# VH-VL binders against o60147, part 14

Target 1, 175 residues: o60147
Amino acid sequence: MLEKNKYLYIFRHIQTNQVLLSQGNVLKKTALFQLPYPLQKPVAPNGMRPAKLRKDHWVPLLKVEFPNESMFQSVFMQLLNYRKYRSVQPLTSDLLKLPIPVRRRKIMRQEVPNTIADLADILNKEKFPENSVRLQLSDKSDSEYADWPPSVQIDSEEIKLSRGFREKTTVDEAR
Key: E = the ipSAE of ESMFold2; O = the ipSAE of OpenDDE; V2 = 0.75 times the mean of E and O plus 0.25 times the DockQ between their complexes.

## First folded at step 15 (VH-VL; framework fv_lerdelimumab)

Design w1 (at its last look DockQ between E and O 0.58; V2 from the best seeds 0.00; counts 0 for: grease 19.3 > 18.9)
Fold by OpenDDE, look of step 15:
Structure w1 (fold): chain C 175 residues (1-175), chain A 118 residues (1-118), chain B 109 residues (1-109)
Amino acid sequence: as target 1 above (175 residues)
Amino acid sequence: EVQLVESGGGVVQPGRSLRLSCAASGFTFSYYAMHWVRQAPGKGLEWVAVISYDGSNKYYADSVKGRFTISRDNSKNTLYLQMDSLRAEDTAVYYCAKGEYSGYFDVWGQGTLVTVSS
Amino acid sequence: SSELTQDPAVSVALGQTVRITCQGDSLRSFSASWYQQKPGQAPVLVIYGENNRPSGIPDRFSGSSSGNTASLTITGAQAEDEADYYCNSWDTYGNDLYVFGGGTKLTVL
């Protein structure tokens, strides 16, 4: 349990590319509160916030190991606020040219690179000790979305978690 | 000319409700997040709430959560603030403000006074 | 509680330079916006994005940031600059999404 306290896991939805933050390698139902409420009408395809957490729909994006829980909590809260801030910003001209359903899907798909960029920005501002933060990605190429500070050590090995769970099972692999 | 005009302010008793409106003109209203900011008499500015361009996202200050509701009608270029369960500490001039990138407010209305008093 | 701290009052002689500082606590503001408010009037944006001036704002107004602090500088203060000044930033860590400083009353002597 102590080990979980310093680990940030970020999951992405396999269909919408929406992003959820987790303390520990297992998604909790309360993680859905990170997502905005669905639109009244018309409802965008795939919704904004699912009614229920389908753990099998979420795959790990990255894992961050912090030196302690305090540092984790700081970065975790900042990431949430970055997402909130971004959600109320004006649309770019490119997005405005798209129909609303398409626009919403596009915005959701941007959550992955945006979240990675946010994380890098936060860590750059925090000025943690050199090589004190360990970053492991499911896809190492995702690290290219941002410039990382000296505090971040990128793991050469990719994360091997299953969808929404800490360990892969035969059932998960068949899905 | 970009302009915001608040209305709906007045004197109300504690526990009552009031609805404020903000009429926007001079810009594409539906493109921008809109904010409410209030200022108690002789006090500083306090951010109250924000609503996204399409109304899909709303956030509130802790001081008003559960009591205030921000909304908008893009077809009417109007922003609203429904204030329920009003308290004396809600007494303030309420400004609507236009949001911009990087989280600043480039246009403000002249404000409407809300007085909550028994 | 305010996440951004300002001195409640400062003074400057006519034609001189004054700096108003906005101090963050847990908030690590990259940049802040600044608003001028004269008695009986609505706030007016004077600086945003660290050091950007809206149209109509004199060039004597400038902004800067260092660490968790943001500053508004008036170089060559004029009588009409007497006002309350508020800093603002989106809250990266606190409970509210946006936060104002407590405000600084600037007196021009």
Scores: ipSAE 0.222, ipTM 0.742, lowest interface PAE 1.9, mean pLDDT 87
Fold by ESMFold2, look of step 15:
Structure w1 (fold): chain C 175 residues (1-175), chain A 118 residues (1-118), chain B 109 residues (1-109)
Amino acid sequence: as target 1 above (175 residues)
Amino acid sequence: EVQLVESGGGVVQPGRSLRLSCAASGFTFSYYAMHWVRQAPGKGLEWVAVISYDGSNKYYADSVKGRFTISRDNSKNTLYLQMDSLRAEDTAVYYCAKGEYSGYFDVWGQGTLVTVSS
Amino acid sequence: SSELTQDPAVSVALGQTVRITCQGDSLRSFSASWYQQKPGQAPVLVIYGENNRPSGIPDRFSGSSSGNTASLTITGAQAEDEADYYCNSWDTYGNDLYVFGGGTKLTVL
């Protein structure tokens, strides 16, 4: 068997609580395209797309194991599209009342629960076999943001790494 | 009265550029996402691009990605489409459309014709 | 990727009821919207959010959905209803966020 199980990796920003989706266990710079374009005179932290990826600012939130590429690609594409749809919604009246920095922080604070809920919504609507999808979280209480279908098996072990899904090797970092 | 008025269409050679504008009135422009939708002569509707209410998020159809740039100026209530590297298949009427909650287009402009011909 | 499919043409006798259908995988998750377009004119929204009519749209227009299929129904079709009709939805499966059906030409006989 040369083909391996496929993983979806989801990261959370340590300061803004924004979310990035990844096909790999380490973020690539292109993942930053998921963040909004810089606005004129943004404040820090403002959640806008930075010039470079600071990998020490993005920690594991969860990973999802799929038995094959087709299931992974379907869920990954849908989850990206759910996030895009949320980003192009009109402002609500309660958000309009807030000063702009406060409004942005409230929107960013919802990304973790919204992403988890969207993932569960997708998995509930897909007709995947029972226990075919394994979910592992950094904080198991985050599973409470959603109701999970029978296709999902939640791993009893939390993700142990505090910086990314793979530790740096000493050989690669020693230059 | 909510109104959208497109301008900037014309005849242009392949490989050239063109900039479309859409003037909005009768609603608070900065609350809404705005879209471009096109229709080739004798063909159906094709979604082209969307920009979020503050311009911080932009998304494009695969057919135009990397060649077209959507933008907005909320102080002028104006939506823009910069079209670079134009191709014959970009020939269409281009509509400006106002996006509503849950992904429908409640107001459309009358459109502006772009013809890409050698 | 997903797409929305519509029959290219349908006919209805004046005063009769017609149903125009739209089918696609994204309709399992998201409501369709429907647009009427007459020759040389911009599209006009006639139904959104499954069965809501914008102000100024006659009550003979209604919408419904079942599974991955959305329908536009015109009861008591009038001569002025002769037009092209497009369905539209979010596309959760492809790179284009919004997708239109190919359109249905309604002829009122």
Scores: ipSAE 0.665, ipTM 0.840, lowest interface PAE 1.1, mean pLDDT 87
ESMFold2 (binder alone), look of step 15: mean pLDDT 91; pTM 0.938

Design w2 (at its last look DockQ between E and O 0.20; V2 from the best seeds 0.00; counts 0 for: pae O 7.4 > 2, placed apart)
Fold by OpenDDE, look of step 15:
Structure w2 (fold): chain C 175 residues (1-175), chain A 118 residues (1-118), chain B 109 residues (1-109)
Amino acid sequence: as target 1 above (175 residues)
Amino acid sequence: EVQLVESGGGVVQPGRSLRLSCAASGFTFSYYAMHWVRQAPGKGLEWVAVISYDGSNKYYADSVKGRFTISRDNSKNTLYLQMDSLRAEDTAVYYCAKGEYSAYFDVWGQGTLVTVSS
Amino acid sequence: SSELTQDPAVSVALGQTVRITCQGDSLRSFSASWYQQKPGQAPVLVIYGENNRPSGIPDRFSGSSSGNTASLTITGAQAEDEADYYCNSWDTYGNDLYVFGGGTKLTVL
């Protein structure tokens, strides 16, 4: 319980590359509320916020260990704010030239690198103590999406979590 | 002509409640997020709250969280602000504003004055 | 919120150019919206996005951004431009979604 409070897990959707944040290594149903709706029309496509959380559709992207829960909470909230900001930004002219389905896919694909960049930006601004934050990635190459501050120590080992969960279950293996 | 008209302002005592309304016309109300912005006498603008086009999403400034409730009736083209537990520092002209995606407000009402005083 | 900082007052001679700056260290916005407010009146949007003017806003008004700053420029200030100017953007770190600058009182000399 205590360890869970200082761990940020970020999951990505296997199809849309959308991103969900989690405190702890198991996605909660309420995590779907992180996916923002636009404040104005047009309405987000159905794929942007699933009606139900399919945990098997979400795979770990990265794990961050903070020194304490307070630091976790700070970074967690800031990440959500960054996401909200992006969700309401005007589309670029290049995106507008694309068919809507292609446009939507392109936007969704950007969530992973954007989230990683956001995390790095937040951590750079927070100025945490050196090597006080431990970052573990499912794919180490994802660390290249951002410049990390001295407070971040990147683990050499990759995450071994299963989809939506800490450990694989019999049900997960059958999927 | 695009127009927003606020109403419901007045003088109230601290701890009391007041409900503001904003009547919209000249545009498709149900397509746009709507905002409340207030301005204390002689002070700057302060964002208060936003509600999404369909009312499904609401956000508030920390200064009013837990006390104010933003809502809308798209069938009536009306925006509301329920203000509970009013404080002296809530004294301000309250503007309703039409929102756009890139964090700007392209249409403003003329405002309605709310005075909280004992 | 103090996320956006503006000079409280600036002055410009008639016909000259003035720049009003909005600084926000915690912002990721590449631009800000700007609002003009004259005494006893509601705010009016004058610039939004990179450099977009709503209909009816004179072309002497322009917007720009650099790093964590946004600027409103009035090229060839007119007497009627005397007003308070507010910048607005997303509040990334301040717990509010939107934040206004403190406002700048522009005096035209």
Scores: ipSAE 0.017, ipTM 0.608, lowest interface PAE 7.4, mean pLDDT 84
Fold by ESMFold2, look of step 15:
Structure w2 (fold): chain C 175 residues (1-175), chain A 118 residues (1-118), chain B 109 residues (1-109)
Amino acid sequence: as target 1 above (175 residues)
Amino acid sequence: EVQLVESGGGVVQPGRSLRLSCAASGFTFSYYAMHWVRQAPGKGLEWVAVISYDGSNKYYADSVKGRFTISRDNSKNTLYLQMDSLRAEDTAVYYCAKGEYSAYFDVWGQGTLVTVSS
Amino acid sequence: SSELTQDPAVSVALGQTVRITCQGDSLRSFSASWYQQKPGQAPVLVIYGENNRPSGIPDRFSGSSSGNTASLTITGAQAEDEADYYCNSWDTYGNDLYVFGGGTKLTVL
């Protein structure tokens, strides 16, 4: 039997450019745990964890296809841990010069390039077979944030959907 | 110069709660992640929890997740650990530690002892 | 799976060189840091990153790494170097973000 393909979906927020990782092509409410816990005095737009998921605020950033569950789980866990690591780094000297609300927004804007770089770093270390991992981007220029290993095949077709990763579907029934 | 001072340790029964404090001085507290690390009697070091510089991200070791809560008050330069549902295996000296880039702790407090016994 | 392994004890003659090792999968991704702890005292950082010494740490302390192994070397060991030594690093593979080795007791003969 052929291995079942497994997908990693990554979304960005239309205003803050924050990133959410998803195991499915539609964001679940539990993805919101990846966002910072609400502070007592938030600054709008603050990027903090909302009470409800607004799917119209999150658009596709990229999609990664893995040949099996084991490869997917390894990469997904590591990518989550890289994001936690970044969230607990000390402030840099350039960020220290900024007022706190401006600083927070600038940190949020780094999430797209940082997430792409972290994904590539993990894939470079994992020693996956050549062309075993397919990467599709909403903006192909985003691939320039990293150097990709031979295991990664970058799809020539960009993701063109305005929300989610689901294409418009003709109703199909499976036997 | 840089100093961390823990307090709030004591002897408690299993199932009870304690709140630890760590007073920081000599550095800009609000720029750094802060950690709790513990050491059971005669045993090695065990990482417990971390909190980001503004308190918006918190992470815990599996052994304490759901029972312990890390927090901070940047206006008071103070780190906290709320320990609920304490167990005998939580008996340890608890250190607060200042986090630096690349996963090292450059400053440690002297620790506060928590003993959980019946 | 993300455990850092250290020998529980090593000995060195006064003035001789000793190496304390730390092994684990996380060390492929991140450099180890090393902590000295004397009885009844808090840990003290002695090496961070690959081979950086904090201010006040003697140059007889050095660090190195190869593959999944990090090493702390004490050249010309002195009586005051007798202590427990712990390595630590990030953990990319587990739920605990930071992992310490089990510690190595150094005895200076």
Scores: ipSAE 0.652, ipTM 0.842, lowest interface PAE 1.3, mean pLDDT 86
ESMFold2 (binder alone), look of step 15: mean pLDDT 91; pTM 0.941

Design w3 (at its last look DockQ between E and O 0.55; V2 from the best seeds 0.00; counts 0 for: grease 19.6 > 18.9)
Fold by OpenDDE, look of step 15:
Structure w3 (fold): chain C 175 residues (1-175), chain A 118 residues (1-118), chain B 109 residues (1-109)
Amino acid sequence: as target 1 above (175 residues)
Amino acid sequence: EVQLVESGGGVVQPGRSLRLSCAASGFTFSYYAMHWVRQAPGKGLEWVAVISYDGSNKYYADSVKGRFTISRDNSKNTLYLQMDSLRAEDTAVYYCAKGEYSGYFDVWGQGTLVTVSS
Amino acid sequence: SSELTQDPAVSVALGQTVRITCQGDSLRSFSANWYQQKPGQAPVLVIYGENNRPSGIPDRFSGSSSGNTASLTITGAQAEDEADYYCNSWDTYGNDLYVFGGGTKLTVL
């Protein structure tokens, strides 16, 4: 399990584009606690937090390799707090004019670029050693959402992970 | 004029409950996150809780988690703080504050004093 | 929980410059908001987002950051600037989402 200690995987929901953080290449049920609690507990995609984790609904967005577990943990916790912080910020006038369901959908769609930007901001502030952090994206174009510090080396190869998992198994393919 | 006015403070015994209110005026209340910040006598400022513009998200300081509940009624432009299981260390002036983008508080009430004493 | 550290008290002569520093507990850079509080009054925002002044705040107030520190500078201190000053930031790592420094009492001599 040495790989789980220093690897951050970020998953996006295939329908809502919500984002989940994972230590390691397999999503855990506890990851759902990262999602905001809806006022009336609607079920996804209309709700914020589904009752159960459907791993097949989540695809890898990016993988980050840190030099050690401590750095991973620091960035992981900060990402969670960035999400919390954002959830209590004022909304733009454009969003406020929209019906609540539409507003929520728009906010959720912004989670991917926001999370990427958050990660970049965190890493810029951390001032890690040059080329000490390796970033691999499922879509290389997603790296354009942020300016990355010298500590980040972007992998030229795109991440090839199965839904909810790092590697495709025969069982996963049958799902 | 933008204004926040706290109320509901008083003297209570440990273990009792108290509910604070904050009346907002002069701005669109439902657009902004609202905060509670407290200050013990002769001490510094301590962040207590925040609630998002629509009440969908709430966060608390560890010191009050499980005991305090922040809420709001946007139709009344009012912020609330339900304080249960009060302790002596909860004695403080409680301020409501308007949250702004970038995580600062641009408007403060004058505060209401809560004294928890046996 | 993350902590912001301030000197409990500083003094400045009238018309002189004083810097109040807020130190984070990590090596991470951060931007601080600053609040002024006079005796018996509510806090007043004087600087936000590192170096932004709200309307009505004199231009003698400025903010800066370096490394894991944030600073409030008063250039040309006035008698009315005597107050407690608190730094504040949202907490990027700690358990509490927002955090205040311990406060600095500024005396104008």
Scores: ipSAE 0.739, ipTM 0.882, lowest interface PAE 0.7, mean pLDDT 90
Fold by ESMFold2, look of step 15:
Structure w3 (fold): chain C 175 residues (1-175), chain A 118 residues (1-118), chain B 109 residues (1-109)
Amino acid sequence: as target 1 above (175 residues)
Amino acid sequence: EVQLVESGGGVVQPGRSLRLSCAASGFTFSYYAMHWVRQAPGKGLEWVAVISYDGSNKYYADSVKGRFTISRDNSKNTLYLQMDSLRAEDTAVYYCAKGEYSGYFDVWGQGTLVTVSS
Amino acid sequence: SSELTQDPAVSVALGQTVRITCQGDSLRSFSANWYQQKPGQAPVLVIYGENNRPSGIPDRFSGSSSGNTASLTITGAQAEDEADYYCNSWDTYGNDLYVFGGGTKLTVL
């Protein structure tokens, strides 16, 4: 019995630039648990975990095709843990100089480059076979946030859809 | 002088609840993640939970997830651990600890003992 | 479900050098930190970020790493060094974000 290919889907919020990780091409409500817990007295704060998933607020950032579920699960768990580690770091002096609303926006804005860098760091350390992992981006210039190992093949064509990863959204545009 | 002081430990029956407090002084509490770490009698250290500097991110060890809730009040420089549905295996000294980069805990309290028995 | 593995016990003669080891997959990604715990006391950080020593920790304590193994070295062991020693690290692979080794009891003979 041969293992099926497995995909990691990563979404970006259209307003905050926060990132959500998904096994499926459509976000499930449980993905909201990746967002910060609402503060005790929020004035509907931007970037906090909402009560309801608004799928129209989340757009494709990238997807990764793995040869099997075992590789996917390893990378997915590690990437989630990297993000959790970042969320519990002490404040830096750069951030302390900013007004609180500006500080929060700047932290959220870092999620896209940080997630891409973390993904590449994990893939560089995992020693997967050459060209065994396929990466497709919504904006190919985002690949410049990291140095990619020989195991990663970056698709020449960007993700064409502006919202979600629709049925048959993944097409190998070039080898 | 950087100091952490835990309180709220005691003897409690299984299934009951207990709330621990940790009073912080000598540093800017709202800049740091804070942790709970426990040690069962005669056993090693076990990480329990972490809360981010503003309280918006919380993570738990699997052994306590769903039963324990970490929280903080930055205006009072106080860290909390609400422990519900306590079990005998939760018997331990509970330490609060200040988190730093690279995952080390540079300041520890003296701990508060929680004993779960009938 | 990642683990940090330490030997349960190690002995050293007074004035001699001892090495306490800590092994785990997370140490490939993150540095180990080391804590000393004497009976009835809270842990005290002795080495962080592989080989940095907090103020007040004697220079006989040092750290090193290779692959997935970290080591705490005590050169010229003193009677007061008799304690339990724990390593910790971020847990890259497990559900718990932080992991401690099981501890090593150091006996100074």
Scores: ipSAE 0.672, ipTM 0.839, lowest interface PAE 1.2, mean pLDDT 87
ESMFold2 (binder alone), look of step 15: mean pLDDT 91; pTM 0.936

Design w4 (at its last look DockQ between E and O 0.27; V2 from the best seeds 0.00; counts 0 for: pae O 4.5 > 2)
Fold by ESMFold2, look of step 15:
Structure w4 (fold): chain C 175 residues (1-175), chain A 118 residues (1-118), chain B 109 residues (1-109)
Amino acid sequence: as target 1 above (175 residues)
Amino acid sequence: EVQLVESGGGVVQPGRSLRLSCAASGFTFSYYAMHWVRQAPGKGLEWVAVISYDGSNKYYADSVKGRFTISRDNSKNTLYLQMDSLRAEDTAVYYCAKAEYSGYFDVWGQGTLVTVSS
Amino acid sequence: SSELTQDPAVSVALGQTVRITCQGDSLRSFSASWYQQKPGQAPVLVIYGENNRPSGIPDRFSGSSSGNTASLTITGAQAEDEADYYCNSWDTYGNDLYVFGGGTKLTVL
């Protein structure tokens, strides 16, 4: 019945700025299923799912520490659902005027700010206890995409790992 | 003017397959996400599936996941539902629905009845 | 189980005001939409985005929300308003993205 801290890991694609959510500090190949099914082109980065997971293409965006598994599971599922809702919205007339490659790139570049805003929206509405959730960012200026509730304690140190969330002794930094 | 017309319903034995079609007219089909919603006899509405405007994202209710496949052909203004491994509990009227921004359904077809029975 | 809950039936006297309610956790985040269904017919959207009426829906239909509850109000109910009414919203708490309430049968006396 003793609960341990649970972690949400979020990664960003270095070129497209697409986002992947993970419950582990290393992305599994199945995380690619979060990305759109390719309709006409077999290849990313224009919003299409790549054939394989390239670890050198995905870098840490943020890490969230929850005090227990039930808080983690609630936030993780809601965040995935917010991303799904965004993916099934009709296009605005401004987006429809754009050539398809430009349109896809514009949509993908909103994934980072949208994901951070959605995370904050969920945390604001869940009424978690003050300082119960620890947020660590790779770029602290990204916290400015949202207003954070009192439940969130933003870590003063940025994430310094370039190839994922592995511990220093288990991560090969090649960037 | 805006119309959705379902077809392909019928009586089918459990374990068999059926493909539903929904012909759209009177609006720019490729702007919108499209949905299937079903209603068992004497029961309420149940959401089934959604497909994004260009078909790149597809999502399903747990009750049909792995058995049903939503698809679309924007050149034909047509939405499809491939239903495999049909069960008796899939018996329902199947509606196609047009989603406006924020996911509400402003236009519905009249539905097509699927009966799964031995 | 983050489904939407509706009373199964309500009644209203002709010309009176009735409120149909819909309750669920997802309504704290998302507005409900309301659908009218008459026997043997497809559903028809009557309210979306909390309190917007589609073209052709009488102004006696209105919506409101408070906390995790959304309401459909019909002021001056008419015989033609007798129908089943369903709320729906996005569902952030369950595996299904969209959820309908169980429906409320409105009887106009």
Scores: ipSAE 0.564, ipTM 0.805, lowest interface PAE 1.7, mean pLDDT 85
Fold by OpenDDE, look of step 15:
Structure w4 (fold): chain C 175 residues (1-175), chain A 118 residues (1-118), chain B 109 residues (1-109)
Amino acid sequence: as target 1 above (175 residues)
Amino acid sequence: EVQLVESGGGVVQPGRSLRLSCAASGFTFSYYAMHWVRQAPGKGLEWVAVISYDGSNKYYADSVKGRFTISRDNSKNTLYLQMDSLRAEDTAVYYCAKAEYSGYFDVWGQGTLVTVSS
Amino acid sequence: SSELTQDPAVSVALGQTVRITCQGDSLRSFSASWYQQKPGQAPVLVIYGENNRPSGIPDRFSGSSSGNTASLTITGAQAEDEADYYCNSWDTYGNDLYVFGGGTKLTVL
């Protein structure tokens, strides 16, 4: 219980590359509320938020261990704010010229690198103690999306969580 | 002509409620996010709340969270602000504003004055 | 929270150039929107998207951004430009979604 409080798990959607944040290694249904609706038309087909959480559609992107829950909460909230900011940004003229489905895909493809960059930016500004934050990625190459501060220690081992869950099940392995 | 007209302002005692309205015309109301911005006498502008084009998404300033509710009726081209548990510091001219995009306000109403005083 | 900082007052001689700056450490937007407000009137958008002018805004108004700062420049200030100017942007680190600067009172001499 105590350990869950200092762990940030980030999941990505296997199709859309949308990103969900989680406190703990199990994705909750309420996580879908992180996906904002656009404030203005036009709206992407089927919206930006799925109607239901399909845990099997979400794979781990990274795990962050903080020294304590307070630091976790601070970073978590800031990440949400960054997401809100991006979700309501005006579309560029180039994007507006594209069909809505294509536009949606382009925007969603940016969520993973943007989230990683956001995390790095937040951590850079927080100025946590050196090597006090441990970062574990599902793909180590994803760490290249940002410059990390000295507070971040990147694990050599990749995260091995199952889709939407902390442990692989027989069902998950069969997928 | 694009126009926003606020109404519902007045003098109220602390703890009371007031509901503001903003009538929109000259544009497709249901396509745009709408905002409330307030300005205390002699002070600067303060963002209050935003509501998405279809009302499905709302955000509030911390100063009004839990007390104010933004809503809209697209069939009437009207934006609302329900203000509950009013405080003296809520005294301000309240503007409704249209967002061309989510990030800026291209049309403003003339504002309606809300005075909270015992 | 004061996420955007503006000088409370600046002055400019008639016909001269003045720059009003908006600074915010939490800014992630490329630019701020700027609003002009004259006494007893509602704010008017004068610049958005770094350097875009709405219809009806004179070309003497321009916008720019650098790092965590945004600026409104009036090149060739006119008497009618005397007003309060507010910048606006996203509040990425605060609890609010939008944030205004404190405003700058521009006096034209």
Scores: ipSAE 0.026, ipTM 0.648, lowest interface PAE 4.5, mean pLDDT 86
ESMFold2 (binder alone), look of step 15: mean pLDDT 92; pTM 0.942

